# Ledger of designs, part 35: VHH binders against Gluconolactonase (gnl)

Target 1, 316 residues: Gluconolactonase (gnl), of Zymomonas mobilis subsp. mobilis (q01578)
Amino acid sequence: NGSTIGKITKFSPRLDAILDVSTPIEVIASDIQWSEGPVWVKNGNFLLFSDPPANIMRKWTPDAGVSIFLKPSGHAEPIPAGQFREPGSNGMKVGPDGKIWVADSGTRAIMKVDPVTRQRSVVVDNYKGKRFNSPNDLFFSKSGAVYFTDPPYGLTNLDESDIKEMNYNGVFRLSPDGRLDLIEAGLSRPNGLALSPDETKLYVSNSDRASPNIWVYSLDSNGLPTSRTLLRNFRKEYFDQGLAGLPDGMNIDKQGNLFASAPGGIYIFAPDGECLGLISGNPGQPLSNCCFGEKGQTLFISASHNVVRVRTKTFG
Below, E stands for the ipSAE of ESMFold2; O stands for the ipSAE of OpenDDE; V2 stands for 0.75 times the mean of E and O plus 0.25 times the DockQ between their complexes.

## First folded at step 14 (VHH; framework vhh_8emy_2)

Design r5 (from y4 with S57T; at its last look DockQ between E and O 0.85; V2 from the best seeds 0.85)
Fold by OpenDDE, look of step 14:
Structure r5 (fold): chain B 316 residues (1-316), chain A 125 residues (1-125)
Amino acid sequence: as target 1 above (316 residues)
Amino acid sequence: QVQLQESGGGLVQPGSSLRLSCAASGFTFSSYWMHWVRQAPGKGPEWVSIISRSGSTTNYATSVKGRFSISRDNPSKTLYLQMNSLRPEDSAVYYCARESGYDRYESGSYTFDYRGQGTQVTVSS
């Protein structure tokens, strides 16, 4: 490794405070079938990331490189035939309890994994008695509540899956007291999500080529949506420009700048909605997700078959 | 000129083994993810197996998992598929394919810019 890919494109002078356009996009991991859900584990000083189709969770450290952290990462072997196209884990975050909280597409649950013992436990696996489709991503609030998306991507035939129990693809909020709220049921392919630092906004991507959108939800004092506005539609980038990817995973820095996967790479949005720049990878290989790590000024990006890192000026 | 040429197919009995080979030329073999796909008469193409550039990562369709093994030899530019415990439903033309892309979302399918002419595998008693 040590090679570089892609480039950074500036759309606004405001980008300079966030990221130097000359910063190399360094490859730190390769030979991943599909990289997803990177998360930096501060206490252990390592990165975890998922390979959903391979059903593997991998670990990366600067010194040791890449190793297997959990296999299987999602659904236990043997995988039932014809039920799962992605049996592995997907998005991940470190929870307030220090555990790795996992959107486990294959298990069809929000799981937590002990970073030391690697023991797994179920947080929640259903809403009102119906099993989740295939949880995709999650994001914690300061109170310890966790928002997560539940698209059908882990299931064979997606919405037409024989094992799908919900007739929608939901966005949920799990409160610390265990209350589970369905906060959105109208998105066709909810995917990535992130909270603004002041927690007045929830960003949610929709990975549907018919509606390739990133939405901004206004949140009330209880953390529940009151309205939404469209941040960006990416039909132009997807259809007209033929750029690889769809709105996918996302993260946010301490200033509220959104780093969001979409056709063409990771787009950087200021809190006011202005698009400041774009981090691109290899042509035809979408950047699916990202997280901040190390000392807060390293952006790790899942880049299809690779994982890359970019040094930033801003802190995650 | 990019070329992929499959070989090793044939008529075999159920439960038998067969090893397919794919000879690659005209490109840097080690720079590409490679796949096996198959197509049976009257059916659409079915993805079978994938292997990473170095060979460190492999995966399989559930229909062949535990029975098939994909491997590659980058110096000789050869892709392999070891097929064990063959079943009649494994009968198909098998193609070696070079990956050109992947739709992670709706289709969940790989795209290929090159593939061979295929080799026929027939499993019958």
Scores: ipSAE 0.920, ipTM 0.958, lowest interface PAE 0.5, mean pLDDT 97
Fold by ESMFold2, look of step 14:
Structure r5 (fold): chain B 316 residues (1-316), chain A 125 residues (1-125)
Amino acid sequence: as target 1 above (316 residues)
Amino acid sequence: QVQLQESGGGLVQPGSSLRLSCAASGFTFSSYWMHWVRQAPGKGPEWVSIISRSGSTTNYATSVKGRFSISRDNPSKTLYLQMNSLRPEDSAVYYCARESGYDRYESGSYTFDYRGQGTQVTVSS
């Protein structure tokens, strides 16, 4: 009964177990400069999401609507002139410690935020003495390891930034005991990522229009990649169909269905790789990331100036 | 027919204030995020400020933050830019622009499908 956007397209009858195509894509927040990195905080029943160009972390509840949770959410002000495109926080997850772990583009670190006191602290900000570029997204294993991506999107001039210290854009794994591994250095624009529920697979998106791919890495028992296969290339969707977006954020439900941002919206892939459906915004409106929340049957989606939600039959 | 008409520019001394206006017509003004962009002689366009559809969210380029204030009046379909503590480097043609997108992955710049003819602001030394 509220404002809605977009549409849902069914590619397989298997989608019927996940969501109803007639389910509205409901607008729950407007007037966001650019929404990213939603996370549901179960202890307190609220949504947090980032507004990276605004340098704000925002909070939403059904009763109070949108409010400011942290300002600044990333880099301390004043922002150094000419160095940052997006000084704010980006991807977020609730960690095993109950704190909000943040891929903090502007601070160039993985940060923790206490959800009660709102105090921020650094988890890790370098690899072998070189600062990260601008971490974008992260995902926890059940053991408490965190995988995260480090593209240059927060930095002015991207790969050519005057302050970039690494000559690659990495995917990293931080183990619970503090060991940091560079697990992939060859992607041009690593962005969103997710683990399969059995943690045998790591999905990683590449947001480069020259190779707009979602990759699947097979993982060994130590959580390290042993091989890689292509789930999907989106050049046709981007160039031929002109669909908004590039491969971006993603999340996974308890059955292993992948919800992945790419040109056209949020694609839903079964564990076997079959594409089941697509959640689209309005024409020209990218959907950049998503998370499950409430009682696990609401998919929250960052949709440019909006945050939207879709009710699901599946549990996240 | 979408039209944007800027006004309120002029020649002023450093430290002065000016208020720019932009009259909008031919579209549902309250449905769009709006921007101010400026262009000095011999330079490319420079983004200045953004305002949300309702006016509740605003942001500014670092060069003008704290001195400029963007606002809108949706009933009168008018966008404003209050410019305080003007400096010679603020001299430019100022344009009102309607947002069409944000190129996050490549340029990191907003895109615009319409802008007005501009209004000249000149701050003398």
Scores: ipSAE 0.772, ipTM 0.904, lowest interface PAE 1.2, mean pLDDT 95
ESMFold2 (binder alone), look of step 14: mean pLDDT 83; pTM 0.829

Design r6 (from y4 with R53K; at its last look DockQ between E and O 0.88; V2 from the best seeds 0.80)
Fold by OpenDDE, look of step 14:
Structure r6 (fold): chain B 316 residues (1-316), chain A 125 residues (1-125)
Amino acid sequence: as target 1 above (316 residues)
Amino acid sequence: QVQLQESGGGLVQPGSSLRLSCAASGFTFSSYWMHWVRQAPGKGPEWVSIISKSGSSTNYATSVKGRFSISRDNPSKTLYLQMNSLRPEDSAVYYCARESGYDRYESGSYTFDYRGQGTQVTVSS
């Protein structure tokens, strides 16, 4: 490894405070079938990322490189025939309890993984008695509540899956007291999500070519949506420009700049909604997700068959 | 010009083994992820297996997992598929294919810019 890919494109002078356009996009891992859900584990100083189709969770350190952390990462073996497109884990975050919280698409649950023992436990796997479709991404609030998306991407035939129990693809909020709220049921393909630092906004992507949107939800004092506005529609990038990807995973820095996957790469949005720049990878290889790590000024990006890192000026 | 040529197919009995080969030429073989796909009469194409550039990562369709093994020899530019415990439902034309893209969203399918003419595998008692 050590090679570089892609480029950074500046759309606004404001990008300079966040990221130098000359910063190399360094490849730190390769030979991944599909990279997803990177998360930096501060205690231990390592990166985890998922390979959903391969059903593998991998670990990376600067010294040791890439190793297997969990196999299987999601659904237990043997995998039932014809039921799962992606049996593995997907998005991940470190919870307030120090555990790795996992949107486990294959298990169809939000899971916890002990970073030391690697023991797994179920946090929640249903809403009102119906199993989740295939949880995709999650994001913690300061109170310890966790928002997560539940699209059908882990299931064979997606919405037409024989094992799908919900007739919607939800966005949920799980409170620390265990209350589970369905906060959005109208998105066709909810995918990535992130909270603004002041927690007044929830960003949610919809990875549907018919409606490739990133939405901004206004949140009340209870962390529940009151309204939403469209941050951006990526139809032009997808259809007209033929750029690879759809609105997918996202993260946010301490200043509230949104780093969001969409057709063409990771777009950087200021809190006011201005698009400041774009991190792109190899042509035809979308960047699916990202997270900050190391000392907070490293952006790790899942880039299809690779995982890359970009040094930033801003802190995650 | 890019060429992929499959070989090794044939008629075999259930439970038997067969090893397919794919000879690649006209491109830097080691720079591409490679796949096996198959198509049975009256059915659409079915993805079978994938292998990374170095060969360190592999994966399989659930229908063949545990029975098939994909490998590659980059110096000789050859892709292999070892098929064990063959079943009648494995009967198909098998193609090696060079990956050109992947739609992980709606289709969940790989795209290929090149594939061979295929080799026929028939499993029958």
Scores: ipSAE 0.897, ipTM 0.944, lowest interface PAE 0.5, mean pLDDT 96
Fold by ESMFold2, look of step 14:
Structure r6 (fold): chain B 316 residues (1-316), chain A 125 residues (1-125)
Amino acid sequence: as target 1 above (316 residues)
Amino acid sequence: QVQLQESGGGLVQPGSSLRLSCAASGFTFSSYWMHWVRQAPGKGPEWVSIISKSGSSTNYATSVKGRFSISRDNPSKTLYLQMNSLRPEDSAVYYCARESGYDRYESGSYTFDYRGQGTQVTVSS
C-alpha cells in the first residue's frame, strides 16, 4: 500500500546473498488487533495470518487486501469469561494433506482447516489424557511429522491458570502414524520452532525475559532430540537496549538460514550460528513471526498491528 | 498537551442504554488505537474495548460483547461507547485511553500513556 516501516541492519557481508539492506519493509495490512502466525497458501496464492486476541483468521491478497477467512478462528463463541487471554488461532502451516494446520490457542488443540469448505477438525487436543495448555506454533518435517509448542499464553494467569491441566509447557512431536511424543518439558515459554533443511536440528524459541533464548536441538534419525546448545541469549537486547519483543516465531530458508523473532526484530542466522543481519520495525514495534511466500522470495512478517513484507534473494 | 475528556455517564436502571463520549485534543487522534477502560470501586482497571486508527477493527471484553459498541469520529476527534442492556455489574468510572503498547508475553495487558478523568456510570434498581 506504499508505506514502509523500520530498517535492515547488516552484521556480516554474508547477508548480501540473502537480501539487500535497502529493500523496503512494505506494509501490506493495517488495523490488525495483533498479527501472528502467517502462512502462505501456494494453492490459491494468498496469505493467511492469525489475530489471536480478536479470534479471527485473516486472509490477504494483493487485489482484495485483508478479509476475514475464519471467525471464530479458535475458541467457539461465547468465550468463557476469565479463562482466555487469546482465544484465537496462532501459528499455522500448510500440512502434507493440503489443509491448514493450526496451533489453536483458544481451542487448546492442534486443529486443521479445509481451505475450501473452511470446516475445522481436531488433530490432537491432549497428551496422556490431559488437555494441552494453548498451542502456539508448529512446523512440519518432510515426512509429515509435526512439531509444536504448548506454552500457556492463551490462558488467563498463564502457568497459574485454573484450567491448565499440565504442570509443564511442552514441545511435542506428532508422527505421521499418529504417535505423540513429549520431546521437551523443561522450557518455561516454548514458542516458535523450525527444522533445518536436513532435519538434523530443531530450533526452539523461549519467550521468557528471564531466559530469552533460542535453543538448537540435535535430532536423531527418528526426529527426537539427543542434545541441545544455546544459539543466542537476548537478555542484553531486552534489558540493556530496551528492544521490543521476546524470542517468538521463526522460519528457515532452503540454505538453512534461520529467520527468528527476538528483541529488536527478525534476526538472520547462518547454519553455523553467525548472526548476519536484523530486520527491525519502527522503534517499539515488535516483529513476532514470519513465513516465506509467493515464489519463495517474499518474507511476510507479523508486526503488531501490521503485516509487512520484504523481498529476499534467498528462497524459503 | 494531550487531553481526553469523558462525558455521558449517569444513574440508570438495569436494561437502560447510555452513550459515552470522549473528546480528544493535543495530539493527532487518527494516529492512535483507542480504548475504553473501567474501574469499579475496590477493583483494578478492567479493559472494556479497543478500536483501530481508522475505526475498521473493534473488539470487546467478554463481559460486554454484544451489548457495547465502540466507535470513533476522526474529523471531530471523538471516541464513543454505546452501552446497551446495562447491568449493575457495569457500574464503574469509565475512561477513554490512548494505547501505548501491548505486553502479550508478561502482563497480557494493553498499556496506556494517557487517559481522561473518567465519567461515572451507575446502574441500580
Scores: ipSAE 0.651, ipTM 0.852, lowest interface PAE 1.7, mean pLDDT 94
ESMFold2 (binder alone), look of step 14: mean pLDDT 87; pTM 0.877

Design r7 (from y4 with Y102W R104K; at its last look DockQ between E and O 0.89; V2 from the best seeds 0.84)
Fold by OpenDDE, look of step 14:
Structure r7 (fold): chain B 316 residues (1-316), chain A 125 residues (1-125)
Amino acid sequence: as target 1 above (316 residues)
Amino acid sequence: QVQLQESGGGLVQPGSSLRLSCAASGFTFSSYWMHWVRQAPGKGPEWVSIISRSGSSTNYATSVKGRFSISRDNPSKTLYLQMNSLRPEDSAVYYCARESGWDKYESGSYTFDYRGQGTQVTVSS
């Protein structure tokens, strides 16, 4: 590809330690219906990313370019009529077991995929006997626990879906011993999430135009929330400025800088909450998610019909 | 001036095939994702199919998947919809539409800045 899009806007001098504003935003993949959930697989040196509406998971390498990794990536064919608007996989992470853990919107489960054999298995698909809505994103703790969000985005008619079993859209924590905790049930559209490096904070986005927020949860020693504070409301950017997107996926570097999708692009927040900068793409095309990869200084961003990469000074 | 003009519609029997065309002009055709949408009498618009800029990526509504095929010829600026195994419920006005966005978070529907006048497809025994 080699083409570039968008720009980096500096809001604080502190951004210079994270990335150079002159850094090109390079397009590495195109012709994607909707790009989501990028994850770098260190063992193998390749990027995976999802196309939820297309029900495809794609692989990218510098040498080979883009190829299909899983098709279908989520719900098995045939897809029932009128039930799913996003039948594919969404957010992904490499687990401590080396498997690709997948927020599988279409299967309505947390799945894991063997990166070599591409065999799939179910990690968890229900809470107290009720099926998940459509898991969206996930994030591992150092202990091996995994937090994940379960909004209704994969389902036709969202909360009004005929197959929805839960009357909430939850944020969950799955501990290594198999205990599943519902840690938040009050968000309308929980989406992306990330843990601070010291694991004292959990960031969670809410992709609702009525409440376009990123929240910061304080975590106790058991990794459970004790309180939350609002990092930022993006109503101004969404409504007043008409910027594309809503709070969506996010990631975090080793220093605790948050890279969070919101109206206008990927916002960079320092650990103290100061917004340092913004990576923007094509006008009208949201940047939905991001991850660090390669040697840790490459930020991959799912940018609607494209996937892009940005060289950073910081390490993921 | 942006123009999209559909053709190829008609009256056919169930099980038959039909190929729609859409002639584009007034813009760089290859720079846009293109769609087919249809609207039956008394019903709202229904998204049918999408095709990427290069044509390498396509997708379909569940109702037409396996029966319809979208394609494009960028040099001639033409969009196509091959419709096989037609059913009475496929009867509608079919529109070619240029993508302007996607409301991913709410409606889950694509937005279009331009579409043609449509071509009537009627499937009846």
Scores: ipSAE 0.884, ipTM 0.936, lowest interface PAE 0.6, mean pLDDT 96
Fold by ESMFold2, look of step 14:
Parts: structure tokens; C-alpha cells; sequence
Structure r7 (fold): chain B 316 residues (1-316), chain A 125 residues (1-125)
């Protein structure tokens, strides 16, 4: 607890079961060009997070602080001039195989990394013969299926990139047997995603200021969307209140409470959609993604140039 | 009053080196990420380099990586840009700038709340 940032705002007394608003938002890492995609690796008790513009995957432990885990984390160097804004890795999760699965924006693939040898291999890099744009985030079902998003944020000029092969920015589902489904092609900027604990819902962020939404998809028994509803539009927060960020990363606790990045910080939504609270950084400091770690009661948050943590009463 | 004052520009031959300085005053220099930005005649601003508060993290535009080196001296409140192997396309007014944000979802450009008046660098034979 060397230094702290921000504040926690309570919108509902239901927040009291999730965290104490007086709990510090503790800075655990500084001097990061841009932090993203934290994941807790239980086997070894450490945090990994991405620094996509720096092309570095970083490791944090309480004893050693921050170190380099992979450099490059994404695209091999030298980076082709004028093609990439974010050549590094982004979202990460521990897969059912114990490896780190990576939405690798610069490699334009879902990759996996052996946490011991640090060797990388391709899981999937194309859909129907067209390369992905720049995968951003991912989330596993209990069966081992992985949902992931493919916005153009890694590519210079975004949708107008010279190297973009798809005319959409997809949300995909890769089944354990290798079947790849395009489950949503109509979002402008699909980004973070999470499954409800019963896996009847898929939450997806859209990081577009014109439609800064968090969507909820109802899933059928095959894990495919049948309908969607709007959880929240953040246009007021972004334009009228000038709050930093756009809908970005998210995670879920064991009770189904959603922890979702949006303008202003990490919002906490109950399973019924009620907004319970908000974890904010300093003024102008976006909080882009989060993960639960340690024994499940620590929320790690990527906060632009920092990584921070918040102790929770709930379990992730 | 926040002030940033660049110096060290000049007229040089291709392949030469220059070191730019930026003197900062009116704010706690060590609390800010700092940048160099350049602008050639008839072109928009081009981001060049970034340095963290402590100086421990740096990055560069692909056009200058390997040739330019950003550094800072927090006690003297000075930002530097060492420019080696200069090319005619490096000719521009160079500005030091204080970071206010990063528009990662749209333009991918950094935003700045203060910058200096600039220093001219001209590379010609």
C-alpha cells in the first residue's frame, strides 16, 4: 500500500456484500506504457499483464515487483512500418490446458504460451481463409470453449488498414474440438467479454464512442447467441460527463456480478442488471480491464500507466 | 504557469547528430509522462517518442526507432532527444509536450495539455 489512486462510489447498499468502499485502490505497478489484459496464474501465484504498444508481456509478484515475461509479446521485431498501432499481446486467460491463452493483437491470432518454457504456438489465426484483424480479449466456458473479440485496434488505420482481410470486426467461439463459429459480425468495436456463471449469457463491450454499449446475449445450449439486449449505453458518461475510457474489459464473480470497464472506471452490475458501484481511477485515468486473482478476493485492474488492486469480499 | 522551452535545433548535413533539450518550469516535472512531437511544413503533427515519469520506459515512432533516444533529468527538469543518423525527412519543428491522455479507441494519438514553441531542425546537404 505504497500509493493509491481514485475512489470507490456506492450506488446501492447491495455493494456492501462485494467490497468496502474505504478499501484502497493500491498501485502495484507504475511506468507501464499501457497496461491491458491482466490474468492471474494460480500455479506459481503471479500476475501477467500486457503492454500492447510496447510489445511486452509483464509479470508481477509482491516479492519481485514487475519484470519482463515476454518481449516481444506479439509481433516479431522489427515491426513493419505503418502497419501496427499495438503490436503486442492483449487479453489473456489461463486455459483448460494450464497454458496462457492470448488474444495476440500483433500476431493477429489466438496464441498460447507455456508459462514455464515461455514458448508460443498458434491456436487459430483465420476464419474461412481470412486472417483475423487483431484479437483483443477472450473468455473460456467451463467446457473449454473460448469466446474472443477481433476489433482492429492493433492495426494502423483501424477498419481502413491495408492489411485487414475481413470487412467486419467479429466475435468468435472456438469449441474444444476446433470448430470456429462467427457469432456476431455487426459490432463496430467488440472488445471485452464474459460469461455468466450459468453460461446462459454472454456480455460483450463495444468500444465505439458512437455506440458505447455493453450488450447481453442470450445463449442456446450450443453456446451460440439467440438474442441480445442492451445492459447499458455510456454515451452520457463519455460525452456529457467527459469521463475517461470506453466500454472495454470485463470479468465476472462467482455470484454473477459483472465488473465492466466503461467511461469512469470499473462498473459493478448485479445479475439483474442493477448498477451497484463504480471503481474510479484519478481524474482522466481510464481503467481498461480487470481480473480476479490470489485466492479470488483480489481484483487486479489495468489503469493506463499503472496496474492496481482492490480487495473484495466476493470471489472471482 | 506551465512552460516548456525547446532548444538545440539547427541546420545540419544528412548523417549528422543533434541533441534537443526542453527546459520545464511551473509544474512538478517528475510527475508527468513526456513526449517529443514534430511537424514538417504542410504536414500534420507526428508523434516521435514517449518517456515515463522515472525515465525507465521509452518508446519511439517506427520512423525514428534505433536512431533517436529520449531521456530526462528530473532534478534539472529537462527533457532530451538525441537524434543520430539524421535524414532529410527528419526536417521539422520539434516540440516537447506534456501528456494529458491517449485516444486509444479512436485516433491512436496522444493528447497534450502543454507544449513548447518548438525548435527547428533542418537536414540538407
Amino acid sequence: as target 1 above (316 residues)
Amino acid sequence: QVQLQESGGGLVQPGSSLRLSCAASGFTFSSYWMHWVRQAPGKGPEWVSIISRSGSSTNYATSVKGRFSISRDNPSKTLYLQMNSLRPEDSAVYYCARESGWDKYESGSYTFDYRGQGTQVTVSS
Scores: ipSAE 0.766, ipTM 0.896, lowest interface PAE 1.1, mean pLDDT 95
ESMFold2 (binder alone), look of step 14: mean pLDDT 84; pTM 0.844

## First folded at step 15 (VHH; framework vhh_8emy_2)

Design j1 (from r3 with S31N T111Y; at its last look DockQ between E and O 0.93; V2 from the best seeds 0.82)
Fold by OpenDDE, look of step 18:
Structure j1 (fold): chain B 316 residues (1-316), chain A 125 residues (1-125)
Amino acid sequence: as target 1 above (316 residues)
Amino acid sequence: QVQLQESGGGLVQPGSSLRLSCAASGFTFSNYWMHWVRQAPGKGPEWVSIISRSGSSTNYATSVKGRFSISRDNPSKTLYLQMNSLRPEDSAVYYCARESSYDRYESGSYYFDYRGQGTQVTVSS
């Protein structure tokens, strides 16, 4: 086995049903400039993860280790000077069509990548004629709709970018019939998102130190938000405790437990909102995102310069 | 005590090449991501290049990509920067820096807990 980092902290006895606190956090990949958007591809049994600043998408298998899957992963070369701070791909999911759907920060679009041929195609790249900022994360509904976030993180100077066309950072829903809805335009830094198993809730993180929040949106039968409530504010962890990170990527298991990146690591929330535990990594190195993989009981975590895996009792 | 010492700078003509070195001591060199940064007169610091712990991953600022090459020798605890096709705008003091953290969310900048005294590179006709 590889080296281990970090620790698991129990906040509730309920954590024991989800994760053993003694479980090692195993490093499976290193030498990543900034790891993001892990996704398990069951057809092929491999993990993909992004390196947005390096503009690389990497592949990992237990037998072969790490290799380059797509380079460039986002913006095509040559990259225009001074426009992109992160030209690469970011969040990824396997779509109902078997393709890798990519929040492509550099291309400023939701993209599809064929997992075998690695051919790329554009799903959507604008809303009402304005280009996206830099899509960050996405999450599929059972119907095949996809929610995604569009913060400015891929752009030099963020909101002050010279190429930014939208005056907001949106959360969107793309329906299977191609209808694109702007479902939230009021978050300063929308980042990760996840749907509850019953699809009555949408979780969305905001990666802003001024508002380091995870929100939970109530969804109607059409999958559209009707209201939102605050799951948690992480100002204490960020400012008072000085923990690394901000609310970032997230995932959810079959029981509806939320695994959400925030200052300090991956927090585990029960469906009722109780925080059950924390997976932490190296000090000063944020855990940015996570996904379930292998047989469903392995949590892969993008951990700054590393990617790690944690064996879970729960299934993704 | 952590120390970083740059060398190899000088005065060269446009189009020429130069190789910078950085000697590291006082810490486990192979445990750290390393960087080159530069600062020209009247300008702020500019990030130039990054290299992973093992050296397997590298990246560059757009301004130097294709011309500069970062490398490291962990056994000798030395960081290198091969600079080819030098331009007048490359003139600056070049610093070797040890990474402490990366600010993904706010500045998008790397933070360094140690850096050398720098070596002067001047490209002029």
Scores: ipSAE 0.865, ipTM 0.928, lowest interface PAE 0.6, mean pLDDT 96
Fold by ESMFold2, look of step 15:
Structure j1 (fold): chain B 316 residues (1-316), chain A 125 residues (1-125)
Amino acid sequence: as target 1 above (316 residues)
Amino acid sequence: QVQLQESGGGLVQPGSSLRLSCAASGFTFSNYWMHWVRQAPGKGPEWVSIISRSGSSTNYATSVKGRFSISRDNPSKTLYLQMNSLRPEDSAVYYCARESSYDRYESGSYYFDYRGQGTQVTVSS
């Protein structure tokens, strides 16, 4: 569209190595019901992102703008009445196989999509015979393991959904050989996640306004959590300041700086936990997730009805 | 002064069609996502449909999908709802509404800063 939104706030001079606060937050897509789960596809140089309530996966390129990549992106039509709030796909990543791996909220599975043929197939849809709730986001390790979250946001009535089979909202790890581990069952709303570059840490957001936290898990050499610490609680930002959003999607650059959605926008945390800056949308406009793309220095951000981009000095 | 005025309601038989209109004034209509919501007696408001600024993106509540069609004409600042195959459970006051926010994480509801007075749709019981 050519327009801009929001602003960038510096909390630490350390931000200067990452991002110029005068850099525009450029709108690249509009008319999106709710943007989520952006992923950059290097092979072909395009952005994919989800529109979960619309049940559409959308594609953006500079030359052609926005187009439909998959419709439906998640649950097959017709959608069962009263069962789904978000029947579409959500979080996405390019997997080690070059396919698009999808936290598919409506299909209630981790799916994968061939980016050439657009064929969809199931990776995993249950744990110990119980269907997932509505997978939301995922992140790959270097070994090809995938961590993913399973909150109830795709389901009508959330935890009280008539079709929910698990009595928890899990964080899972799927190993390259197909072993599935439940690695955290105690979060009320697990959402975004990311691994530090050395994979000693797993960041997980909790999107619950009663406990709006970003957690840091220490990982052992098998990629399993051994302990956790609180990176940040956002109750004051949500309740006192009325800032839009809750802890949601996240991504990480090559230096280990975390880019994490929370009330107010995308927060940037150094590996030591210092908060360096904040990318905000317009008042009342949440920023839900992000990914690095183009030559690795562009941060694409899902911003409710928009997708935006910010040029950075770092590499994702 | 932001104003929204609905019209086109009435009393019809099951299976009939109606077309609702909403005339907007006092704001730049093409800058806003617009919605239809409805409220039956003794019930809370029910979200019906959404349309993007340009009109290129639309969606519907499952209860009306395939039967209702939302559209807009930005030059005339008018929002429309074409309602086909009407059923008794569609009986309600229908409002057009200007979007202000969306609470994705808790209520799953859209919030509106302006709505009209509504137009009554009654499908014979």
Scores: ipSAE 0.797, ipTM 0.911, lowest interface PAE 1.1, mean pLDDT 95
ESMFold2 (binder alone), look of step 15: mean pLDDT 84; pTM 0.845
OpenDDE, look of step 15: ipSAE 0.857; ipTM 0.924
ESMFold2, look of step 18: ipSAE 0.704; ipTM 0.877
ESMFold2 (binder alone), look of step 18: mean pLDDT 84; pTM 0.843

